# VH-VL binders against Increased recombination centers protein 19 (IRC19), part 8

Target 1, 188 residues: Increased recombination centers protein 19 (IRC19), of Kluyveromyces lactis (q6cq02)
Amino acid sequence: MVLIKSRKSIVTATNVCINSSSKFYLTEEQVQSLGDKEFLTASYRRFLRMRQFISKRQMVKESYTTYLRYKFKIEDFELKRSKLLSVSGMSAMDFRSSVQKSLCFLIKAFSISDAYSKDMIDDSHKCKKIIKNLLTVDYHRNRIINRSSNMYQYYRKDFTFFTDGQNIGLKQFEENLMRLNECLGTRL

## First folded at step 19 (VH-VL)

Design g6 (from f1 with heavy chain Y32H)
Fold by OpenDDE, last read:
Structure g6 (fold): chain C 188 residues (1-188), chain A 121 residues (1-121), chain B 105 residues (1-105)
Amino acid sequence: as target 1 above (188 residues)
Amino acid sequence: EVQLVQSGAEVKKPGATVKISCKVSGDTFSSHRMHWVQQAPGKGLEWMGRIIPIFDEAYYNQKFKDKATITADKSTDTAYMELSSLRSEDTAVYFCARGDWFSSGYSFDYWGQGTLVTVSS
Amino acid sequence: DIQMTQSPSSVSASVGDRVTITCKASQGISSWVAWYQQKPGKAPKLLIYAASSLQSGVPSRFSGSGSGTDFTLTISSLQPEDFATYYCQQYDSYTFGGGTKVEIK
C-alpha cells in the first residue's frame, strides 16, 4: 500500500522507492567536465542520497553509510580484485563508468514505478536482493571487525582472509560479488 | 564501439537443426539482454525471445518456444540461438539485438548484421 | 498478448514532407516504446526510445510521442535518406508493429 506519493518518491508501509527521478544521476555534462576528485565527491553525494531508499530501518541505513565510506575512501578495489581473482592486470573497465553503473544498479534496486515494464520490475527485484544481501554481509563483517583492533586491516585492507582459510563464507561472498562486478562493469 | 557480429548464412534441409551465434564486443556482455528477431523475406520484424546472460535466464515468444533455444556463453561474450525441426517457413533473416540495461530503457540499441537461414529440400 | 497496430502500412511522400506514423497498442502499455528505421538489406536502427527520447546520433527531424495506447513517430521534413521502413516496438512484451514503408512519391 502506498502511503505517500511524491514527485520524487513513493513511500509504502515497508519501502521507500524512487519515483523515476533523473536527479539521482550525474548529468553527462558533470561526468565529462568534473575532475577526478570532484567526480568522486559528486558521485559519493549521489550514493548518500540513496540512503533513504535503502531501508526504513536505521541499522540498515547505518550499514549502508559505513559501506559507502569504506568503498569510496578506504577500499583498494584493484587490490581486492587481484587477490580474489588471482589476476595481475588492471580492470578493463573505465573507473567513472563503473561508478556510474554502480549507481545505476543501486537506483534500479529501489526504483519501482507503475510505468515500469515486467523486465524492469524483475531487474529491480534482483538488484534489490543483491544489495540487501551485500549490506547484510557487511553488517556481519563489521561485527567481526569490531571485536579486535587488528581485524579492520585484516578484512578491509590486506584481505588476508582470502588465503588463510578463515571465514570461508565471507570469502565466497566477496568472490561472487567480484565476479558480478566483472560481469556488470560495476564496482559494488 | 559496441558491435554485434553474427555467424554466416546457413542452408539447411527440412527437419534439420541450425545454431547461429552473436558475438558482442566493445561493452559488457552479461549485463545486457540479448534478443533475437526473425524477419521473413519481405515481411516485418518479429520478436523471438531474449536471454539475460548474467542470470542465464531465457524468455521466449510463445510462437517460438518450441522452435528456438537461446543460450549464452559469458566466457566468449557470445549468444546463441538454435532452431530445431526446420521448415520452409523458417526461412528468414535472424537478427540479434542488444537490449540496453543502463540508459535506453532496454531498447535495442545495437543490432547484428543478420543471419540468413534458408530451408529448402 | 499485446498487439501493436501500425498505420499506415505504406506512405508515399516527397522530400520536405511531414510524415506521421502511428502505432496503437491492443491494451494500455508503458511508455517504453521504441521506433526503428530499416533500409533494405540492413539491420534496423534505433531512432526513438522511451516513446519520445531521441537516440544519440539521430537527426532532430525525428520525434516520438504518445502514451497509453497511442504512439506516434514524426518526421518533420523528410530527407532523401529517410526513405525506408519504420517499425514501432513495445517493451512490455517486445512486440513489433507491422511496419510502415515510406516511399518516394
Scores: ipSAE 0.754, ipTM 0.892, lowest interface PAE 0.8, mean pLDDT 93
Fold by OpenDDE, look of step 19:
Structure g6 (fold): chain C 188 residues (1-188), chain A 121 residues (1-121), chain B 105 residues (1-105)
Amino acid sequence: as target 1 above (188 residues)
Amino acid sequence: EVQLVQSGAEVKKPGATVKISCKVSGDTFSSHRMHWVQQAPGKGLEWMGRIIPIFDEAYYNQKFKDKATITADKSTDTAYMELSSLRSEDTAVYFCARGDWFSSGYSFDYWGQGTLVTVSS
Amino acid sequence: DIQMTQSPSSVSASVGDRVTITCKASQGISSWVAWYQQKPGKAPKLLIYAASSLQSGVPSRFSGSGSGTDFTLTISSLQPEDFATYYCQQYDSYTFGGGTKVEIK
């Protein structure tokens, strides 16, 4: 078994894992002192730093980066939520908290060591699976979007297909993901 | 604020079964692990098992695998623990406790008030 | 299973004293240890998680340290409300230490 351990990471034949994850989090001081824009920027950078752990495959890394850009710069999460869950009003979840939890979720997905418990390992695997599925679906979504210039608005902004029934599989996936977000307080 | 409220004290005969409940309020229920901990009179704490409600997945201390059955009702935000074939040695206070998914990790950040189960002839 | 050996089992101290409680793990567990306080007739209360992280609302006189196999809970200046039993707990199999009762001298 190929195993390369460094101060920052553990690299196996199939995975790159975080050895020290503390540097990927915002400090409590930062969370409290930063303005909204600065907070988002700082968070975004930390999500980007996670790119190296997402996959060894460049294509997957690119998909991840594309997804991050969409999530941070384009997506109306509340609109998406309202359409998927048929709810009115905004989520009660604190925005900053949800972003931090999302980052934690991502970090957890790629933070496995021999010192972790069974539950830690299981949680990590579940998170990883969810992230992989998410990116896979997003990759296919982008392929659809790239087929027509008007599909971007349809799939990324208005989310019309959530109500018109044209893509039940994608809707179901997004709905499940949103339910997960409701449970965890994340905004994946 | 997050609160865990357990059912009341139980008095049972040997061989009986008891089911105690732990209702969670003030936070999400499904995503956090619900643990059960035994404390015999004058003794320390012993972890019994946990359930992840969203997955309906329970995991047990081997010592309690045949003693305890842990379940969860997501519709009522309530975790349960059933103790079967009760013996005098099962006399203890049983605590439910929450394991937060993100913050405190795999520690127990909120606890129920405890349920005394007394097994006597 | 990982065992947590906690010491001492009891300690007598006075208000203002520095109190140190130790837990030794039977094998390396990184920083995955929590500390709890329990008062008679009450549920345990989380004090420290991840070996050194202070739980919200817990006074700063409580601190945790350690990594690997040796972990320590320290009360820098014991207060009247701190007389209680303390437990360490490891994350792997959720086992607790035997407890340390902090009693008034």
Scores: ipSAE 0.772, ipTM 0.911, lowest interface PAE 0.7, mean pLDDT 92
Fold by OpenDDE, fold request of step 20:
Structure g6 (fold): chain C 188 residues (1-188), chain A 121 residues (1-121), chain B 105 residues (1-105)
Amino acid sequence: as target 1 above (188 residues)
Amino acid sequence: EVQLVQSGAEVKKPGATVKISCKVSGDTFSSHRMHWVQQAPGKGLEWMGRIIPIFDEAYYNQKFKDKATITADKSTDTAYMELSSLRSEDTAVYFCARGDWFSSGYSFDYWGQGTLVTVSS
Amino acid sequence: DIQMTQSPSSVSASVGDRVTITCKASQGISSWVAWYQQKPGKAPKLLIYAASSLQSGVPSRFSGSGSGTDFTLTISSLQPEDFATYYCQQYDSYTFGGGTKVEIK
């Protein structure tokens, strides 16, 4: 499981997603009382509950699950961030807040309703598109990884593809996603 | 603390153009919607338009689509509104306001102090 | 475009009074309504969002209710600092109501 790094940032208030089910969120009590490991586990379960909304296609659901495992158990987000953005400092966003915002982002993507305003609908569509694109890219990445074990380090841990000049499109995608995370305070 | 600070009052002649600014501090800028609101003297509030800086996407009230141009500079966390072909009827206080992407979302939770634009011959 | 009809346009009240302001939307807009307070020479201040959610830092004497087309802002016990103009707003096209000026009787 990924080690949670200490951050010198302020803790932000829990996000409240408009017209989203509270069932998918942790309670304030849980957020305040759970240890880091327990928080991650509980959050992971919330993300898994969203799997049914990702797609009707089993292949996509599997890609989503695989991505979640990587994000929660393997990815060094701060390392990835520092390499992509060429920064030395840590993100200003609190870890727990970023996880909650990410969940909110996901919920927005798959909670569209006729009751929504125009901008709510647009935001939902944009979030959905980003999630779909992310999973598509990750699916192809995994296909490459599955061909050779050394590709796992290359793409998932060392991020060598950021600098070797052979994966410009993928790097650009990751960079854009990271910049989005910086703007939203998410950890997508 | 989130703050929106607008540029100072403007006095213009009819037919002129004015560009007012709204600088955001204390929070992220690019992901939130920046709105502009007109308030004529002694009148109510009227929504003019908004921009999402991260997407560089502006949307306008039909009434102001030919009057206002809304832009954003992500490097300086500043939103702008340009008013063209100014008329006496454009004399008003103009507010910028933030619409949060999450939480209170879509409502205007932070406001600038307002910018008075006076159009007179 | 969605119109927001706010009433009354003005109300005279005394400290301690219960004040009710209504806003009617020309179309159904679920709970996507906000309420603002504006004092002379100042920017509006958010009071209520999503029809009934109290903005942080706003006194509990303010409350919002309604869904669909009819919405209400209530001040349970008017305080001296509450004399101001209030506006409703819908999220679809962000149009405001005409405003309600709460004046001292």
Scores: ipSAE 0.777, ipTM 0.922, lowest interface PAE 0.7, mean pLDDT 92
Fold by ESMFold2, fold request of step 20:
Structure g6 (fold): chain C 188 residues (1-188), chain A 121 residues (1-121), chain B 105 residues (1-105)
Amino acid sequence: as target 1 above (188 residues)
Amino acid sequence: EVQLVQSGAEVKKPGATVKISCKVSGDTFSSHRMHWVQQAPGKGLEWMGRIIPIFDEAYYNQKFKDKATITADKSTDTAYMELSSLRSEDTAVYFCARGDWFSSGYSFDYWGQGTLVTVSS
Amino acid sequence: DIQMTQSPSSVSASVGDRVTITCKASQGISSWVAWYQQKPGKAPKLLIYAASSLQSGVPSRFSGSGSGTDFTLTISSLQPEDFATYYCQQYDSYTFGGGTKVEIK
């Protein structure tokens, strides 16, 4: 269970403050006891609710929503992991716990307050930088993809670009993100 | 469950160096802060520093910055602390402890058993 | 660095007594305080985090309160196994209080 508290809120043009409540996080009971469809629905709703806190810019909100839909409905995470890390079989990571931790990562990125300790503020900045970079990379990837053709399969479904040598920077980004996920127990 | 296991007790002479290990099992290692705490004989707890293994970022109590070097090996899930130029006042039990990444407050939820370092002439 | 002034340094009490230990920060630290119990020859054990949240597996006779600069650990009914030294800690710079030794008569 992730608890986010703030005694005061600092709101700037580039930042928003999140008052923590049960609407933003997944409880241990929800992780353990919800049926699969209910869990995915509750999770998706919580991630979607976060879009307001990521940016005031509509273009960024749309990019986030597009990425979120891809992650929930299309991405074969275990296939991606196995190809990037050259391993077989599923990760040791529990799916529901990894979703919960991914939500916590996002909340940590955008829940900024003057009540946070030095280390909490530093972690928030690190998480925020990672999320913003992720969305920037995904935005540029979407601009070059033909989603109904070879390009969509290439970049999004079978991940053929990992071996092509034409996308070394994008492959390195995805590999780094996957290694981060392994360390944190997330599915970013 | 989560367990922190430290290397065994050491007896050293003044001027020597010692390296204490702290192996973590039962949870992800790299994302949590790993802290080191000194407890001199009959005294209280004193924080020495910590590392965030995923970022390779060490931060020290000013008192210990010239005494201690904190590192981590992500491939073995092990944190290390090296104490240099040992003096008799460095005689203490040294604990490793975990600061949880995902909970509020970053309290030390798991501790190693402690490593006694004795410095004598 | 934020200093944590813990009092008393020691207390002698009987089984069943209510024991109160206080910790004062040199500046405001919100609720970022933890309390630990340490028995002789053992590692510290987390009791309370975030000033008032009880760690899993810790008996309900332990409670924490406070915010800002003044924090309290309370043992509502002292038991023989509560003979130990107790420490507060603030998260901002990780400073511990000086400790409170609870001795059972």
Scores: ipSAE 0.459, ipTM 0.747, lowest interface PAE 2.2, mean pLDDT 83

Design g6 (from f1 with heavy chain Y32H)
Fold by OpenDDE, fold request of step 20:
Order: C-alpha cells, then structure tokens, then sequence
Structure g6 (fold): chain C 188 residues (1-188), chain A 121 residues (1-121), chain B 105 residues (1-105)
C-alpha cells in the first residue's frame, strides 16, 4: 500500500523508498574536481541525506548517524582490514571509488521501484537486509561500549577483541562484513 | 583490464556431461553476476542462467533448468556451468558474461571468448 | 516470460547509411534494454545499456532510444566495421531479440 508518492520518494506502510533520483549521488564532475576533504564532506552529506530512508524508527536513525560518524571520522579502515584478514599493505581499491560504491549500495537498498527488474528488486532487498543487520549489530556494540569508558578503544580503535578471544560473535560479523567489502569494493 | 577466459572446446557423446569454466580477472569476481548464454550454430543468443557468486545463488531460464548447473568458486574467481545428458541439440557455443552491478547496470559488459561444445555420436 | 521481437531480421546497407533496428517487448520493461554487436566467431560486445546509455569506448554514431515496450538502435552513419549482427536484450529475464544482420548492399 502506497501512502505517499512523490518525484523523490515513495512511502508505504512499511517502507520509505527513493524514486529513482540521481540527487543522492555525487556527480562525476564533483568526484573528479573536489579535493579529498571536500569529497569526504560531500559524501558524508549524501550519506546523511539517506537517513530518512533508513527507517521510520528514530532509534534506528540515530544508530545510523552514530555509525556514519564513526565510519567517517574515527575508523581506521585499513587497520581493521589488516587485522581481520591478516594481510599486510593497503587495499588495492581506490578510496573514492569505495566510498561511491558504498553510497550506491545504500541507495540501492532503499530505491525499490515498480519499474525495477526482478534482479534489481532482489538486490535492493539484499542490500537492505545487510544494512539493517549492520545497524542492529552496531546498536548492540554501542550498548557494550557504553558500559565502560575503556571499551571504545577496545572495540572501535584498537580492535583488541579480534585477537583476545572475547566476543567471538562480533568478530565473526566484522570478518564477514570485511569479506563482503572485499568482494563488492565497498567500505561498509 | 577485465577479462573472462573460458575453458577450451569440448567434444562429447550423447548422454555425457561436460563442465566448462569461466575465470575472471582484472576486477572483483563476487561483486557481479555471472551469466551463461547459448548460441547454437547460425542461431541467436539465448540466456541460460546466472549466479551471484557472493551468495552462491543461481537462477535459470526455465528451458535450461534441467540441463545446466551453474556454480562459482570465489577462491579462484571462476564460474562453472555443467551440462548434463548431452544431446545433439546441445551443440553450441557457450558464453559466460558479466553483469556489472555498478557501472553498466545489469547489462553484460564483458564476455568470455566462448566455448564450443560439440555433441556427436 | 518477456519476449523481445526484433526487426528486421536482416538489412542490406551501404557505408554512410543510417540504419535503424527495433525491438518490441511483450510487456513494459521501463528502460532496461541493452544492445549488443556480434561479429562472426567473436563474443558479443555491449553497445548500449539502459536503453540509451552509450557504453564506454563505443562510437557516438551508435545510439539507443525507447521506453516501455518499443526500443530502437540507430547507427547514424554506417562504417565498414559495423557490418555485424546486432541483438537487443531486456534485463528482467535477460531474453534476447532474434538478432539483426547488417550486411553490405
């Protein structure tokens, strides 16, 4: 059941979807002309614009915002990758490309249209499920982190739990997510 | 440069099984759909099926659901198609093709060179 | 089951000619149509995706148009290397058209 249909979005009883809008992407010109800092800022803004489509629940939106802040401002992705995959050196993936692909991944998750093909719809659903799971896990991670001040470094910066045998479930999730990123060229 | 390299030509007897491979290089394997396309001699292209390597999910053209089995090995960036109970009608060139999720949409932007499978008594 | 009816099956043309190939889908498929070129003994090559988007490296003399059920591939000025067979394809079930052979007049 469609509640509201606009040029930008379709709102149903259960979902908010983007109506095939290119407005959420960076233009090729922007990607080519912006400096690194400007590119990151512009990308971050695009991700923030997606918040309204993530969920109708405020709690989920907050989790998403918190996650974005961590990803863009705190996370050492290469360190995380090296520790999880036991590899040395930087990823072969271009940084800007990985950010763009990540945004594309997110947009696809919330851009279902009646005009889409079967596989497009399927991909959208899969992306959405992955994003939802990611945010759920991150929500629980934050609950653990908030129990003690020293847990933030442990889980978000040093990643000590990758090697000390604690919280194996979270480690496994991170490993799977990193493998997904390696496969897709994303930086989720 | 993205390349799809298929295994060599095959000659089989009726009733036999053949497995052809398609190795991808120059890009991520699991991020794209791998499709298989049949082309009988002097005929057009016919889509057979596809696999999403990362999820190991194959989907088939109804016409080929009992003929073809599509698999993928993520560790070697290789897709496979097995054809069973071969008949003379299965004589054709078989192509693997990549459906690029990010750039060219779901179109087939890169193709293997094709594998000729000849079924003769 | 979406069918793609491609026409004509063959066309004789000369260098410099404008060539138009059409595909009709049995049902609405938005703009999810691709066009391929195939030369004898070779794999198909992507020309157009999403009905009207030119694939990188493809000459601008190739263009695609259409939406819904009717789609068209146009070669504005046929070149010697353009003599080949062309196929349309839809993305929903990935069915191909029957092909159009562009041959020398």
Amino acid sequence: as target 1 above (188 residues)
Amino acid sequence: EVQLVQSGAEVKKPGATVKISCKVSGDTFSSHRMHWVQQAPGKGLEWMGRIIPIFDEAYYNQKFKDKATITADKSTDTAYMELSSLRSEDTAVYFCARGDWFSSGYSFDYWGQGTLVTVSS
Amino acid sequence: DIQMTQSPSSVSASVGDRVTITCKASQGISSWVAWYQQKPGKAPKLLIYAASSLQSGVPSRFSGSGSGTDFTLTISSLQPEDFATYYCQQYDSYTFGGGTKVEIK
Scores: ipSAE 0.756, ipTM 0.911, lowest interface PAE 0.7, mean pLDDT 92
Fold by ESMFold2, last read:
Structure g6 (fold): chain C 188 residues (1-188), chain A 121 residues (1-121), chain B 105 residues (1-105)
Amino acid sequence: as target 1 above (188 residues)
Amino acid sequence: EVQLVQSGAEVKKPGATVKISCKVSGDTFSSHRMHWVQQAPGKGLEWMGRIIPIFDEAYYNQKFKDKATITADKSTDTAYMELSSLRSEDTAVYFCARGDWFSSGYSFDYWGQGTLVTVSS
Amino acid sequence: DIQMTQSPSSVSASVGDRVTITCKASQGISSWVAWYQQKPGKAPKLLIYAASSLQSGVPSRFSGSGSGTDFTLTISSLQPEDFATYYCQQYDSYTFGGGTKVEIK
């Protein structure tokens, strides 16, 4: 797999060229061959590098870092999936492939190039809107649970709120995101 | 191994409708751009339109806007193109093709084998 | 729409010859040009994308160059399997050139 390289430039703090160097993406060799610890380390570093392309605003960078930490260290994705979709099996996409595809989704969302076609710009815009919305939802969720540590277990670990009938909007968002993940092979 | 397999050749009468399928295997269908291309006998290639399956979002060449309807079924990884009100000038080979950001920057890196549609009175 | 004017419409050449095919866009399209090879009764095959990037599995005798409006496909040493029709395409809004038939002299 090769990314189309864009012209390298530093125009403003928000303009950046992301090329196909191993620094920003996970190669198929890395997905297949790295040990588990090395894979998690390489993956986390690449997601963290995207922070600087997501926003120049410190508050948004902090929200993304908080989201990333939760996704890597705390979330039981397969439990969340099984509860939202009412299924008992594991997802069809293996863990490493789903991490790789999630990173690719972020690269599409925040890559900037003078050489992007109209379809690339459109795809980038759509991916960016999805990430923006999930970070906004995550920010508001964190405000709700910061009032009591009891709510952290409820919203973040066992997902009890899916069945209480009182968080309809948040549950609908999570269902839509999970169905998107199923279609794309991601774990956003 | 990405493969695009199209439905077989069709012979139709003027005024009829035909629906051509394009089944994708070997990669995630929903993230592709799926394109349709016409090649009339002895002629070059002409782009007809494309769909983004994950968003169910179709966009057409204005020439084909009232002739073609492009759809996708994400559950079967299949794109479709329906041609309506067929006339003899619609006799052509119709190709599906895919674009993907990371493999070739949305150029058409994989093509179906083509479907010959013959419209004769 | 963006027109792609491809020249020549045909070329007669021998095995081992260097063949050059040109496409001109009616307006600037950066580097969003692809080149395809099509043999009779077959689907097109991608050779070059982004003006100069060689597709995986394509022999290195094929090369592309250009940016903006003027684009070139070069076959450095023509082989028997290279006799085919070649199309340029801009894939910003998807227009094909008229094609260039490379035939045996």
Scores: ipSAE 0.312, ipTM 0.727, lowest interface PAE 4.4, mean pLDDT 84
Fold by OpenDDE, last read:
Structure g6 (fold): chain C 188 residues (1-188), chain A 121 residues (1-121), chain B 105 residues (1-105)
Amino acid sequence: as target 1 above (188 residues)
Amino acid sequence: EVQLVQSGAEVKKPGATVKISCKVSGDTFSSHRMHWVQQAPGKGLEWMGRIIPIFDEAYYNQKFKDKATITADKSTDTAYMELSSLRSEDTAVYFCARGDWFSSGYSFDYWGQGTLVTVSS
Amino acid sequence: DIQMTQSPSSVSASVGDRVTITCKASQGISSWVAWYQQKPGKAPKLLIYAASSLQSGVPSRFSGSGSGTDFTLTISSLQPEDFATYYCQQYDSYTFGGGTKVEIK
């Protein structure tokens, strides 16, 4: 339920998103009324709309799109989580909420206003940095994947690189990102 | 339910150091800002500083920069504030408070019960 | 640094009265103001955030308004439990107003 919706913020019972434009968010009506498939599709479209803000470079935009496709269509998030954090069971995070929070995270990364407080600006910068780093890492991962078809399963589905001892840095990155997700309730 | 529980009252002599704690339960600790607020007897609220545990980044009110050191232990979901070179004017109730990332924004939506620090010879 | 000038410092009112508290910022801060209620011996309680958003669980008789430099907290009909001290706060440096004590007339 949307409590307050303004040009600069969306306030719900459970979330507060501060941004320069609310048009990139799903409405509460959509979140409540859409089926799972429709919700995912609508959410995916919102993420795609953010592509124009990711970078002026076409290559980066393509990397972003590729990442989105993987995240929405391929990634077994729970499997990834369980392997990285050595936990059993499903995440306690609400799926729709996590998607919304992820979108909010992304929007915050690319929404800066003169009206923002210091910490708001800092948060935006931090989010942006995280997104940029994420896409950079994913770009390099994709370069490897594109060189060998077998690497897709290795990196994207089975996550064998978590335990093979050959990708310590990448594993550490993924682990840190997953911990961030646990903290924020996101699915980055 | 989110709860902030602070350590008990402290009595110290001038020149001493005190470290008070604020343990968070019922929600994720690391992603939210933990603030500290001073309230002298019969006076108003004064912001001292904050830390973002996940980034281990503390920021201070200039007035308290040399007085307070704010830290966080993510493994125990506990924030700390150390006050050094205590003086009588440091006698006050100190509150920890949470600034939520997604809920109430940058306002302080949950507060500890406060810790009284008394500085007397 | 941004200063928050709160007025009045105290107000005497009766149950059922409309009470208005104002806070003026030394510079424009958009809508980034919060309001708190504090009772003696207790921690402050968040009432309003982002100038006009009512915190969950707070009675609807509380409302916030304003943008830029001038902000207002309004209690439409004062209740017995509302006698307390109220503070405004800005988000940029988290400074509080001087407080307003609402007392029984």
Scores: ipSAE 0.798, ipTM 0.930, lowest interface PAE 0.7, mean pLDDT 92
Fold by OpenDDE, last read:
Structure g6 (fold): chain C 188 residues (1-188), chain A 121 residues (1-121), chain B 105 residues (1-105)
Amino acid sequence: as target 1 above (188 residues)
Amino acid sequence: EVQLVQSGAEVKKPGATVKISCKVSGDTFSSHRMHWVQQAPGKGLEWMGRIIPIFDEAYYNQKFKDKATITADKSTDTAYMELSSLRSEDTAVYFCARGDWFSSGYSFDYWGQGTLVTVSS
Amino acid sequence: DIQMTQSPSSVSASVGDRVTITCKASQGISSWVAWYQQKPGKAPKLLIYAASSLQSGVPSRFSGSGSGTDFTLTISSLQPEDFATYYCQQYDSYTFGGGTKVEIK
């Protein structure tokens, strides 16, 4: 957790991050002017900067890094979404906006000060809990993947476990996370 | 465009119960805070409580804890407030308002049109 | 509970005037204050959030300042449509100030 002194909210064209350090965000200019590749790279770097605040445990930091690499370089989010929610077509959400909101979600989870209101603190704790659970689940998923080369395709690309009934708990977790994403406009 | 539409005016007798609704359209409902605010005739604004639909978590102003019950129906994107044991002092306009998760922070960026509740014998 | 003391309760002003409304918190609340405008028979409208951030669509003649316990809403040049009642609000328990009615002189 990062303790931050009392600050004003950071306002962007898409959202407001309350009482967060500006150094962790992309500027509005960057969001508007960068090409797709540059935007992704810049965003990825911002997420990486948060690694030191995720946990004091090296193992958790490594899990976080692994998860980021998957999310930014491998995951077909739309495919995952369509299979989980049984929907056709692309999400109506703006991609860049969803990335920014996800970063804001992460920063909210690990930024807190004594100047925060009660609901701010509660929201921060909820976000933190979600992130911690997410990383825990991903850690266990990776343990399974590392046992068999075929499991990477199964869990990370084809998402066959969504329909074969072999891991209902993991599917339910993914469904809940996706529903959260639908509500918040994030892509956690 | 985000809109909050409340149910119509109510006239009740003392001791009665009333339930007013606030339907949200134009944006997601479950992730944002839905607040209720009381305004007595010619008086200022008073916060009553809020609910986070996605968590089914309601929190109340201590003053209204025994007066108001706030609920949400995620399937219809509607927030509700029930007022029990109505008294003449409960005569007021009641507003629902939204607190966006990101854009406006913890301020109330969208408001319903208000619902007048009149309590008279 | 945090109290918000708003002053003055009413202001008489003319079009073009600079109007200043103050809100004092009973304890330090950083920058977690919002300002609203309410016209008769209408719902409040958000003007300023986080003490100094202008809500989208709100004219630039409105501005907010302050941190800690003292907060200010300023209308740099009052327009005919600005005659209304204004409220401050803090985020911790969402309490409102008593309101300030801006009336035509």
Scores: ipSAE 0.782, ipTM 0.916, lowest interface PAE 0.7, mean pLDDT 92

